# Ledger of designs, part 28: miniprotein binders against Glycerol-3-phosphate dehydrogenase [NAD(P)+] (gpsA)

Target 1, 321 residues: Glycerol-3-phosphate dehydrogenase [NAD(P)+] (gpsA), of Methanothermobacter thermautotrophicus (o26468)
Amino acid sequence: MMVTVIGAGSFGTAIAQVLSWNAEMVRLMARRSEVVENINRTRENSAYHPGVKLRDNIEATLMDGSVLEESEYVFMAVPSGNLRSIVRSMNSSLEDKKIVSCIKGIEHPGLKTMSSVIREETGSRTVFSISGPNFADELIRGMTSGITVGASTRYAREIAGLLKSPRIILDHSENVEGVEFCGILKNVYAVAMGILDGQITGENHRHSLLTLCFREMNLILNEMGYGELHDRFCGFGDFLLTSTTDKSRNRTLGLMLGKKMRLSEDSTITIESLRSIRAIRELTEGLELPVLEMVYQTMQEPENVNLYIREFQERISRPEF
Short names: E, the ipSAE of ESMFold2; O, the ipSAE of OpenDDE; V2, 0.75 times the mean of E and O plus 0.25 times the DockQ between their complexes.

## First folded at step 13 (miniprotein)

Design X2 (from X1 with E69Y; at its last look DockQ between E and O 0.01; V2 from the best seeds 0.00; counts 0 for: pae E 19.6 > 1.5, off the site)
Fold by OpenDDE base, look of step 13:
Structure X2 (fold): chain B 321 residues (1-321), chain A 105 residues (1-105)
Amino acid sequence: as target 1 above (321 residues)
Amino acid sequence: SEKEKIVEEFRKRMREARKLLYEAAETGDREQAEELIEEAWEIAEEARDYAEELGDPKLERRAWEMEYYIAYTHFEIAEWFGDKEQARKSWRIFRKAYRQIRELR
């Protein structure tokens, strides 16, 4: 089977490498000709993964719908903000394809998951997702990683076949949107843990707070009808990785907030995080979510972070019977 | 059927409104963005009227989903241009639409 990956960024290149073990050929689409030429000539994507040699059955191409003809599966790995325009440009070529979103993000202003955007632009009925605790640098190097496949059982088996490796552990949900939503929701709690890390005095305290974050995440997942995902790689796995690892941009944002550092108002991650937090807060109206409230308040008024942490601590000190 | 025709008109309006909202979000001009949002609201109101006429809860929910999207788009544009008053207003409309969507689920 021939497979296409659209987006030659960090994750797109990594997933192409994974897929190359099972696919006959993997076409890796890039927007820039210089990137295509570099990949094909050097067998590396040096901008993202210097020193990692790509497998021989990976071919870089320009983004063009005409190149999709031979591919049954298409993996989307472009920035969330560019997804709609890219898919629109190739919609006629994507309509009959089985499309797997690899993108962790939401489209603003409509708060749509990436799979929903793909469905709207292509009309395809076979749009799926994958997510999990997957840093691209580890994935491309063949380090063991867990991946949740969001697809019906029929197509999940096919996708699993493409991802199959002794170094890839797979779980499954039929809830495509839920798998994507976990990837958005976990970032909020990564920010929370970043904020709280400045106040943590011990491992007991850290893991107690992690538990509270995970509990709130599960409350929200349940409210949305995605409760089954709590123990999947896209849920607990990605939550834990993002909340505890310094490579997480969201956790780093939280650390900066917790230290009362002035964030650039122009920071894309700050803007996206605040939009996501506001949206989730409205989606969860009526739920008691002290962690979410603490993060929301802190992002608006970082100078008062200590007050919000105290208020949070007071709220969680009340026994739940 | 007459019902199918109304549903098709509803879908057409939903597509048109969405197109306007995308254009509003992509324009760097505040006045143009506001005009596009206003046009989208008119379409949304018409869509809601069709849904109410049919008495179809599913269409009514979709009409509220469009209002949800318009309100949020307007909120984002207002925030981008520093109009705090409009941002607050749009956010309230957003919340109302969301509540209606939940009630129809």
Scores: ipSAE 0.005, ipTM 0.206, lowest interface PAE 11.4, mean pLDDT 87
Fold by ESMFold2, look of step 13:
Formats: C-alpha cells, sequence, structure tokens
Structure X2 (fold): chain B 321 residues (1-321), chain A 105 residues (1-105)
C-alpha cells in the first residue's frame, strides 16, 4: 500500500521513516523544492534530521493533490496554523482518504481540533489522530516510542499495522479529539514547569509541582470529556517527557520566561504556545486553574513573572486547594 | 600508553562540549547562550586536534559529528531568539560539517 505524509518538518519526516517499514512506498510532501531534492538525491532531510539516512522507499514531492490518487492513508504533519488552507486546497483529493492528524495544535479563533478542521473542510468521516511521547529525533532513529492511536477500533488496527515495529508500543482510544487535546495540554504544563524551575528547592518540590500540573491537566481533560486518556501515552507519558526533558522546546520556553527573557514574536514555539493557552483558557472559562493562569499571565508580561509565581504559590498553599 | 592518554583527553573534551551545549540550550540569556556555544567550539576544536594526532578515522568522524551538533544546536538557538543572520551562518556551518562526515564514512 502507498501512504502519503503531508509536511516534511521534523515530525513529518520521522513518521514517514516509521511508515516506510510497513508501506510499499511513502510519499513525503514538502513545501520547498530544496527539501524535495535533498531527500530524493541524498536520502536525508538535513534541515531537520542531519546525519539520518531515510529509507529508499520514501519519495519526496512538492505539495500537490494529484499525487494523492494512489494513497489510501494520509498523515497530516503540517503546522496547525497552515492546516485549514492546505486541506482546502486539496479537499477534493482528500475526501475519500483515511486521514491521520499528527498535529498537536488547535485552530484559534473557532477553537477547533485539527481533526475537526479536516472533517469540516472535506466532509470525511475517516479522520483520526496519533499522539504520544515522540521526540522526532528518537522516533526517526528507531528508538522505542509509545504512540496512542485515536480512531475507531477497525481503523485503529489498520493504523497500528502501518506503525508496527518492535520499537513502537501502541495504545488505543476511540476518542480522536481527546488524543489531540492531550498533546495540546501537555505543552502548556511543560511551559509551567520551565517557569517554576528556578524556584525548585529539591526533588520533592519538583515532583510535587509535577503532580499539581498533572492534576490540573486532568481537571481540564475531565471538563472536556476526555478523562479516560490521562494514563495513556498521549496523556501521562507525553506530559512527563515534555515536562522533564532537556530536549523539550516548551520546557525550554518556560525556563526563558522564568528568567524574564523578552521573546521574539517571530518565534514559532512562542506563537504556538500562546495560541494553545488562549484556546484552552477560553474552553475552561469559569474553572479555577492556577497553573494555567500563571502561564498565561507570564507569557503576557514576562517581566512580572516573579509576581505571578508568588501569586500561584500563595493560591496553592491554602488548605482547600 | 601515550595513545590511551590522548584518547582520554579526546573523550574528556567531547563530554565537556556536550555539557556546554546542554547548558546553552537551557539558558534564557542570549549572550550567555552565545558564550557557551563559543566555549563548546573551542573544546570541540581541541578534540578534533587530538583525533587528528591519533590518526584514527573513527575519532575524526566523531569530532566532526560534535561540530555538526554544535552548529545545529546554534541554529536552533538562533531561531529561538529570532536572529536570522546567526541562523543562516549556523546552517552553513552545519552543512559543511555534514559533508565532512559523509566523506569520512
Amino acid sequence: as target 1 above (321 residues)
Amino acid sequence: SEKEKIVEEFRKRMREARKLLYEAAETGDREQAEELIEEAWEIAEEARDYAEELGDPKLERRAWEMEYYIAYTHFEIAEWFGDKEQARKSWRIFRKAYRQIRELR
């Protein structure tokens, strides 16, 4: 079978490599012709995965709906802000496809999950999700990774077959949107752990803060009807990886905010993080979420981060929180 | 032996350079990040000198891989701070290191 991955960034290239072990051919769509040439001529996407040789059955191409005709499965790995326009430009070519979103983002305004955006533009009922503790550099190198598949059971088996490997551990939920929300939420709490890092006095303190973050994440999941996902790869696993690891871009953003760094508004991670936290804040209006509020206030006014940390600490010290 | 002492010095530099890179990625201060990257380059050059003295192709490749990693990390830091000039410079450097790695293998 032929599979297409739309988006040749860090994760898109990694997932294409994983799929290449089970698919006859993987077509990897890139925006830039130099990326296409780099992959096809040298077997590498050097911008994102320098030194990693891609399998020979991966063929890169430019973004073009006509190349989708022979693919049954399409994996979406484009930036969340670009998803709607890309799907709209290809919707007639995507209508009969089984589409798996790999995107950890939400569309704002409108507060729509990536799977919802795809369904809305295409009318397709076969739209699914994957998420988990999956640093792309580890995934592409064949290191062990856990992935939650968000799909009805029939399609989850097919997707599992495409991802099958001794190094891939799979979990399943029929809640496509829930799997996506886990990926969005963990990034907010990774930022929180970064902001708080300078205040941590020991490992007891660190793990107490991790517990408070995870509890708040679970309050949000319960509010959205996704509570059963808390202990899946997309839930606890991805939260823990992202909140505790040096390689986490969101935790690193938090570390910078905790140091009162003025951030470039051109930064992709800053844009994605702020968009996600605003969306979550709107979806949870009326709930008392001290960690979320601290992150939001800090991202708005990082020069005042010490005040927001202090307010957070005072709030959680009260006996009935 | 003399050779074993040189290999030990090489490995020490490789570990030190990687530590500096992790610290550069964790600092929120652009000037500190640039200073740590510069220190990592100095240490990596020392490691390459030891690898060349040994004449061991495997160690020479590892030295180029470290320089490649430093350049890529610097590229990511430059993107983080919105420094487009440094990002382009770092990108060119990592491509050069990548070509050296391919030629040695």
Scores: ipSAE 0.000, ipTM 0.135, lowest interface PAE 19.6, mean pLDDT 84
ESMFold2 (binder alone), look of step 13: mean pLDDT 84; pTM 0.813

Design X3 (from X1 with T73L; at its last look DockQ between E and O 0.12; V2 from the best seeds 0.00; counts 0 for: pae E 19.7 > 1.5, off the site)
Fold by ESMFold2, look of step 13:
Structure X3 (fold): chain B 321 residues (1-321), chain A 105 residues (1-105)
Amino acid sequence: as target 1 above (321 residues)
Amino acid sequence: SEKEKIVEEFRKRMREARKLLYEAAETGDREQAEELIEEAWEIAEEARDYAEELGDPKLERRAWEMEYEIAYLHFEIAEWFGDKEQARKSWRIFRKAYRQIRELR
């Protein structure tokens, strides 16, 4: 089977390497000719994964819909903010393809998932998702990684076959959008853990608050109809990874907020995080979500973070929480 | 008086660096964004030099926060364009700034 990966960034290159073990050929679309030449000539994407030799059956190309005609599966690994325009630029080349989104962002407002954007622009009914605790640098090096496949059962088996490896652990859900939504929730709660870690230390602290964050995520997942995903790789696994490691940009944002470091209101990560939090608050009106409220208040008024953490602590200490 | 002059120079650089950072984030042109980032980084480094001269850990922390923001934007631009060499350089600066901010708590 021929597979195309659109997007030759960090994750796109990593997933192309994983796919190369099972696909006859993997085409990796890059925006710039320099990246294409680097990969094809040297078997390396030096900008993203220096020192990692890509398998010989990976062939880089420029972004061009005509390259798609022989591929049955297309994996999307572009930045979330550019997904709609990239899909539009390929017009009808994607309409008959089985498309797997690897993107952990959403389109704002309203928490429009990447799979939903793809379906809207292409009209395709075969749009799927993957997500999980899989930093690209570990994935491409063949370290053990868990992935949730979001697809109907027939297509999930085909996708699992493409991802099969001794080091890849797979689970499955038919809820394509739910798999993607888990990625948004874990980012919000990674900010929350960062804020709290910035003010309170200790292993009892970390594990108690991780539990409260995860419980709150489960309340939100249940409210949204995604409740079965809580213990999947895209749920618990990705939340745990993102909330406990310094490699997480969202946990790092949280740490800065908890230490009362003001970031620019125009910061890309701050804007994206706040938009996600606002959208989740709208979708969960009526639920008691003290962690979400603490994060929202802190991002609105970072100078008052000590007050919001104190209010949060008082709220969770009451027996009626 | 001498101390007030150094604080004024620090604040002047911080305001200009933030203006340049904002302009870099708003442009859609990679070359222009990188030119603005390079200028912002140079000015932020000057601000940190003034903060270190004062020996004021609060001002030193603010200078590192500016370098953090600039390095992060440069990292994002480099990631988008597949320039991993620049992304790696920007990531190292970003992590160094983060560590300094933590240590100056």
Scores: ipSAE 0.000, ipTM 0.125, lowest interface PAE 19.7, mean pLDDT 83
Fold by OpenDDE base, look of step 13:
Structure X3 (fold): chain B 321 residues (1-321), chain A 105 residues (1-105)
Amino acid sequence: as target 1 above (321 residues)
Amino acid sequence: SEKEKIVEEFRKRMREARKLLYEAAETGDREQAEELIEEAWEIAEEARDYAEELGDPKLERRAWEMEYEIAYLHFEIAEWFGDKEQARKSWRIFRKAYRQIRELR
């Protein structure tokens, strides 16, 4: 089977490498001819993964719908903000394809998941997702990684067959949107952990707060009908990785806020985080979510972060029994 | 006025640096991200120079906030690619920017 990956970024290149173990040929689509030429000539995507040799059955191509004819599966690995335009440009070529979103993000202002954007633009009924605790640098190097496949059982088996390797651990959910939603929701709690890390004096305290964050995340997942995802790679796995690893932009945003650093109101990360937090607050109206409230308040008035942390601590100190 | 021109140049650079930072964050290409970060850094330094020329602590602070964001992204990228040396360097720059932001409050 021939497979196409659209987006020759870090994750797109990494997933292409994973897929190359099972696919006859992987086409990796890039926007820039220089990138295509470099990949094909050097067998490396040096911009994203210097020193990592790509397998011989990976071929870079320009983004062109005409090249999709031979591919049954298409993996989308472009920036969230570019997804709609890219898919629109190739919609006629994508309509009959089985499309797997690899993108962790939401489209603003409509708060649409990436799979929903793909469905709207292509009309395809076979749109799926994958997510998990997957740093692209580790994935491309063949380090063991857990991936949740969001698809019906029939298509999940096919996707699993494409992703299968001794270093890929797979779990499954039929909730395509839920798998994507976990990827968005975990970022909020990464910000929370960043805020709180400035106040943490011990490992007991840190892991107690992580537990509270995870518990609150599960309350939201349950409210959304995605409760089964709490123990999946896309849920707990990606939550834990993003909340505890310094590589997380969201966690570091939280660290900045917790230290009363003024973030530029025009910071893209700040704007996206605040939009996501507002969206989740709207979706969870009526739920008692002290962590989310602390993050939301802190994002709006970073100067008062100590007040909001104290209020949070007072709320969580109340016995549940 | 000359002051208004400088402020507009500052704003222009801040917008440009932010755009580059966003592109760097989304590209996933280390080399491209590094190039974009380097370009963003140069632009942010120019913005800081304009702010210092004006003697406006508020603009200086905003320039340092941009350097803070750039340094942090660079740290994340370096850590993600396993470049411990660059990660340490970027983290030091990040902490420097943080201190400057605090001093300009």
Scores: ipSAE 0.000, ipTM 0.192, lowest interface PAE 12.1, mean pLDDT 86
ESMFold2 (binder alone), look of step 13: mean pLDDT 85; pTM 0.828

Design X4 (from X1 with E69M T73E; at its last look DockQ between E and O 0.03; V2 from the best seeds 0.00; counts 0 for: pae E 17.8 > 1.5, placed apart)
Fold by OpenDDE base, look of step 13:
Structure X4 (fold): chain B 321 residues (1-321), chain A 105 residues (1-105)
Amino acid sequence: as target 1 above (321 residues)
Amino acid sequence: SEKEKIVEEFRKRMREARKLLYEAAETGDREQAEELIEEAWEIAEEARDYAEELGDPKLERRAWEMEYMIAYEHFEIAEWFGDKEQARKSWRIFRKAYRQIRELR
């Protein structure tokens, strides 16, 4: 089977490498001819993964719908903000394809998941997702990684067959949107952990706060009908990775807020985070979510972060029994 | 007024730097990300120069906030790609920007 990956970024290249173990040929689509030429000539995507040799059955191509004809599966690995335009440009070529979103993001202002954007633009009924605690640099190097496949059982088996290797651990959910939602929700709690990090005095405290964050995440997942995902790679796995590693932009945003750093109201990361938090608050109206409330308040009035942390601490100090 | 023009140039640069920073964060390409980060950094420095020319501490702080965000993104990119030397450098810049932001409060 031939497979196409759209987006020759870090994750697109990494997933292409993973897929190359099972696919006959992997087409890796890039926007820039220089990138295509470099990949094909050097067998490396040096911009993203210097020193990593790509497998011989990976071919870079320009982003063109005409080359999709032979591919049954298409993996989308482009920036979230570019997804709609890219898919629109190739919609006629994608309509009959089985499309797997690899993108962790949401489209604003409508708060649409990437799979929903793909469905709207292509009309395809076979749109799926994958997510998990997957750094692209580790994935491309063949380090063991857990991946949740969001698809119906029928198509999940096919996708699993494409991803299968001794270094890929797979779990499954039929809830495509839920798998994507976990990727968005985890970022909120990464911000929370960043805010709280400045107040952490020990590992007991840190892991207690992580537990509270995970608990709230589960409450939200349950409210959304996605409760089964709490122990999946897309849920707990990606939550834990994003909340505990210094490589998380959202955690660092939180660190900045926790230190009373005024973020520019015009910061894209701040705006996106605030939009996501507002959206989640609207979706979870009536739920007691002290962590989410602390983050929401802090993002609006960073100067009062210590007040909001104190209020949060007072709320969580009340026994649940 | 000349002041209004400078403020608009500042705002323009801040918007551009944010766009580049976002693109850097989403590209996943180290080289491209580094190029975008470098370009964002240059633009942010220009924004700071405009703020300093105006003598507006609020705009100066905003410019340093941009440098803070860029430095952090660069740190994350470096850590993600295993470039410990660049990560350390970016972290130092991040801390410097943080100190400047605090001094301008």
Scores: ipSAE 0.000, ipTM 0.187, lowest interface PAE 14.0, mean pLDDT 87
Fold by ESMFold2, look of step 13:
Structure X4 (fold): chain B 321 residues (1-321), chain A 105 residues (1-105)
Amino acid sequence: as target 1 above (321 residues)
Amino acid sequence: SEKEKIVEEFRKRMREARKLLYEAAETGDREQAEELIEEAWEIAEEARDYAEELGDPKLERRAWEMEYMIAYEHFEIAEWFGDKEQARKSWRIFRKAYRQIRELR
C-alpha cells in the first residue's frame, strides 16, 4: 500500500518513519524544497530530527496534489491553522482518499475539529484521527508509544496495520472527533498545570492539582459526549505526558506565565494556546470551569497572574459536600 | 428615530464586514484575500465609530469582536503563505482588539 504524509515537521516526519515499516512506500510532503532535498539526498530531516536516518522507502516531495495518485491513505500533519487552505488546494485529489488527521488543534472562529474541516472541504466520509502520548523524538526512534485510532472498526484495522510494530501499542474508538478533542484539551490543561507549578510547591499539592485539572478535563469530555475516552492513550496518557514533562511546550509556557516571565507577543506557542483556550471556552459556555478560567485570564493579563491564581485557589478550597 | 438610523448603519456595516471576512477565508488567491481583509477592516472601523457615537458598550464590544476576527484571519493567511512580518503585525492587532473586548461589557 502507498501512503502519503502531508507535513514534514517534527511529528509528520516521525509518523512517516513509523508508516515506512508497513507501507510499500511513504511519500512525505514538505513545504520547502530544501527540506525535500535534505530528506531525499541524506535520508535525514536535519531541521527536526538531526542524526536520525529515515528509511529508504520514504520519498519527500513538495506539496502537490498530483503526487497523491498512488496513495490510498493520507496522513495530515500540518499546523491546524493551515489545514483548511491545504485541503482546499488539493480537494479533488483528496476526494477518494482515506484521510487520517494527526493534528491536535481546533479551527477558530469556526470551532471545528480537524476531521470536520476535512469532511466539509472534501465531502468525504472516510476521515479519521490518531492521538496519544507521542513525543516525535521518541516515536521516530522506535521507542514504545501508545496511539489511539479514531475510526470506524473496518478502517481502524487498516490504520492499525499501517502503524503496527513491536513498540506501538494501539487502542481504538469509533469517536473520531472525540479522539481529536482529547488532544486539544490536554494542551490547554498542560498550560494550566505549568502556571500552577510556577507558583505552587510540594508534591502533594502538585498532584492534587493534577487531579483537579484531569477532573475538569473529564467534565468537558462528558459534556461533549466523549467521556468514554478518558482512559485511552489519547486521554489520560497524553494528559499525563504533557502536564508532567519539562519538554512539553505548553507546560513550559505555563511555567513562564506562573513565574511572571516576559513572553514574546509573537511566540508561536502563545498564539496556539490562545486559539485553543478561546475555542474551548466557547464550546463549554455555561459550565463552571475554574481551571480554564484561570488559564484564560492569565493568558490575557499575565501581569495579574498572582490575582488569578489566588481567585482560583479560593474557589477550589471550599468543600462541595 | 435618529438613534435607530445609527443602529441600522452599524448593523449594515457589521453584516458587510462579516461577509468580506468569510470571502477572504475562502479565496485561494493571496492578493484577493488581502484586498478583502483591507475592505473588511475599513467597514469594521466605520461600525465601531457608529457604536461609539451611540455610547453603547455592548455594540462597541461587538465591533471589536469583528476586528478581532479580521485580525485572526489575516494572521492565518500570513501563516499559510509564510509571511512572518505580516503574521507578527496581525497578531499585535489581534491582541489589541482582545484587550478592548475584555474592557467592555
Scores: ipSAE 0.000, ipTM 0.171, lowest interface PAE 17.8, mean pLDDT 83
ESMFold2 (binder alone), look of step 13: mean pLDDT 85; pTM 0.817

Design X5 (from X1 with W80E; at its last look DockQ between E and O 0.03; V2 from the best seeds 0.00; counts 0 for: pae E 17.4 > 1.5, placed apart)
Fold by ESMFold2, look of step 13:
Structure X5 (fold): chain B 321 residues (1-321), chain A 105 residues (1-105)
Amino acid sequence: as target 1 above (321 residues)
Amino acid sequence: SEKEKIVEEFRKRMREARKLLYEAAETGDREQAEELIEEAWEIAEEARDYAEELGDPKLERRAWEMEYEIAYTHFEIAEEFGDKEQARKSWRIFRKAYRQIRELR
């Protein structure tokens, strides 16, 4: 089977390596010719994964819809902000493809998941998702990784076959959008944990707050009809990884906010995080979500983070049982 | 305000329709899924009526986006249960909703 990965960044290259063990050939589309040359000539994407040799059946190409004709499956691994324009440029080339989104973002406005964007622009009837606790540097090096496959059962089995490895652990949901939404939602709560970690002095306190964040995440999942996903790799696993490790950009943003450190309003992570928080707040209007509210208020007025944490603490001190 | 109450009713309907839609995708029972889809359509139509009453183009677009999502979910369900006639119908509705959304950009 021939497979294409669109997007040769950190995750796209990692997932191409995983796919290369099961696919006959993997085409990896990159925006820059130097990346294409680097991969094809030296078997390395040195800008993103220095020192990692890519398998011989990976062939890099530039972004060009004509190279898709041989591929049945296409994995999308471009930044969320670029997705619509990229799929528009390849619309007719993607219509008959089975497309798997690896992207953990929301398009604005309209609050669209990446699978929704792909369906709109390509007309493909077969658009799926994967998500989980998958730092690209660990994935590409063959470290054990859990992945949730979001697809109808028939296609989930095909996708599982493409990802098959002793070191890949898979679970499954037919809710494509739910799997994607878990990835969006955990990033919001990673910012929340970062803010709280910036002012926490004890491990009991930290882990109690981690529990409250996950409970609130689950309230949102239930409200949206995604409740069964809470304990999947895309749910608990990815939430835990992203909320507790220093490698997480969202947790790092939160930590800077909680410590009242200077932030640029133009930073990519700040802009994307606020966009996601606004989206989730709109989707959950009518629910009492004190963690989400604290994050939202803090990102609107970072100078007042101590007040918002205090208000949050007062709210959670009320027993509800 | 009367306007603020109508906006709240719109948003309540949108949340209810979305919840029903995603429960329909998860149930695995054809009859139950069809009932949930039918309820989601009814609630989505109510939401569109509220958006139309407000005359707010952004809310009208969001109402079309809900119909887009319902149609796609119904297509997936129809495919899962081998209902080719419903799958074809749902797909056409989905594409029509997408064209409406794109036109209101």
Scores: ipSAE 0.000, ipTM 0.201, lowest interface PAE 17.4, mean pLDDT 84
Fold by OpenDDE base, look of step 13:
Structure X5 (fold): chain B 321 residues (1-321), chain A 105 residues (1-105)
Amino acid sequence: as target 1 above (321 residues)
Amino acid sequence: SEKEKIVEEFRKRMREARKLLYEAAETGDREQAEELIEEAWEIAEEARDYAEELGDPKLERRAWEMEYEIAYTHFEIAEEFGDKEQARKSWRIFRKAYRQIRELR
C-alpha cells in the first residue's frame, strides 16, 4: 500500500520514516521545491534531521492533490495554522481518503481539533488521529515510542499495521477528538510545571505537583467525556514527557514565567498557550481547578507569579475530605 | 432526497459561516469584524432551522458547534479590541452553546 504524508517538517519526516517500514512507498509532500529536491537527492531532510538517512521507499513530492490518487491513507503533519488552507486546496482529492491527523494543536478561534477541521473541509468520514510522547528526533532515529491510535476498531487495525515496528508500542481509543484534545490539554499543565519548578524543593514536591496537574487534567478529560484516555500514551505519556523534559517549549515558557521574565508579546507559543488556557478555563467553568487558575493568572500578570503560587498552595492545602 | 438536499444546504451554510469567521479574525478592523460576525450569526440561525426541521440530533449538535465557534470568535475579537462588555456577552453565548453540545452527546 502507498501512503502519503503531507508536511515535510520535523514530525512529518519522522512519521514518514516510521511508515516506510510497512508501506510499499511513502510520499512525503513539501511546499517548497528546494526541500523536495534536497530530500530526493541527499536522502536527508537536513533542515530538521541533519545526518539522518531516509529509507529508500520515501519519495518527496510537491504538495499537490493530483499525486494522492494512489494513496489510501494520508497522514497530516502540517502546522495547525496552515491545516485548513492546505486541506481546502486538496479537498476534492482528500474526500475519499482515510486521513490521520498527526498535528498537536487547535484551530483558533473556534477551538476545533485538527480532525474536525479536516472533516469540515473534505467531507471525509474517515478522519482519525495519532498522538503520544513522541519527539520527532527520537522517532526518526527509531527510538522506542508509544503512540495512541484514535480511530474505530476497524481502521485502528489498519493504522496499527502501518505504524507497526518492534520500536513502536501502540494503544487505542475510538475517541478521535479525545486523542487530539489530550495533546492540547497536556501543554497547559506543562506550563504549570514550568512555573512551579522554581519553587520545588525536592523530588517529593515535584512529583506531588505532577500528580495534582495530572489529576486536574483527568477531571477535565472526564468532563469532556474523554476519561478513558487518562492512561493512554496520548494522555499520561505525553503529559509526563512534556511536563518533565527541557525539550518542551511549553515547560520552558512556564520556567520563564516563573522567573518573572518578560515574554515577548509576539511569541507564538505564548499566544497559543494563552488562547488554549482561556478556552479550557471556560469549558471547565464550575470545576475547581487550582493549577489551571494559577497558570491563567500568571500568564496575564507574570509580575505577580509569587502571589498566584501562594494562592495555589493555600488552595491545595485544604483537606479534600 | 429532500433530506439529502437539506443536509447539503446545511453543510453549505456551515462552510459560509466559517469563512466569515476566519475573515473576521484576520481583518484587524473592528467594524468590519463585527459586520462579518453578524453575517455569520444569520447564517448560523438558518443552519439551525434546517437542523430543527430535520429533527436530526447530529445536525442540531453541529449547529450548536457553529454557534460555539461564532461566539468564541466574537469573544476573542472583543478582547483584542478591549470591549469587555461584548466579551462578556459573547462568552455567555459560548457557554450556552457548549451546554447544548454536551446535552446532545
Scores: ipSAE 0.016, ipTM 0.225, lowest interface PAE 8.2, mean pLDDT 87
ESMFold2 (binder alone), look of step 13: mean pLDDT 85; pTM 0.821

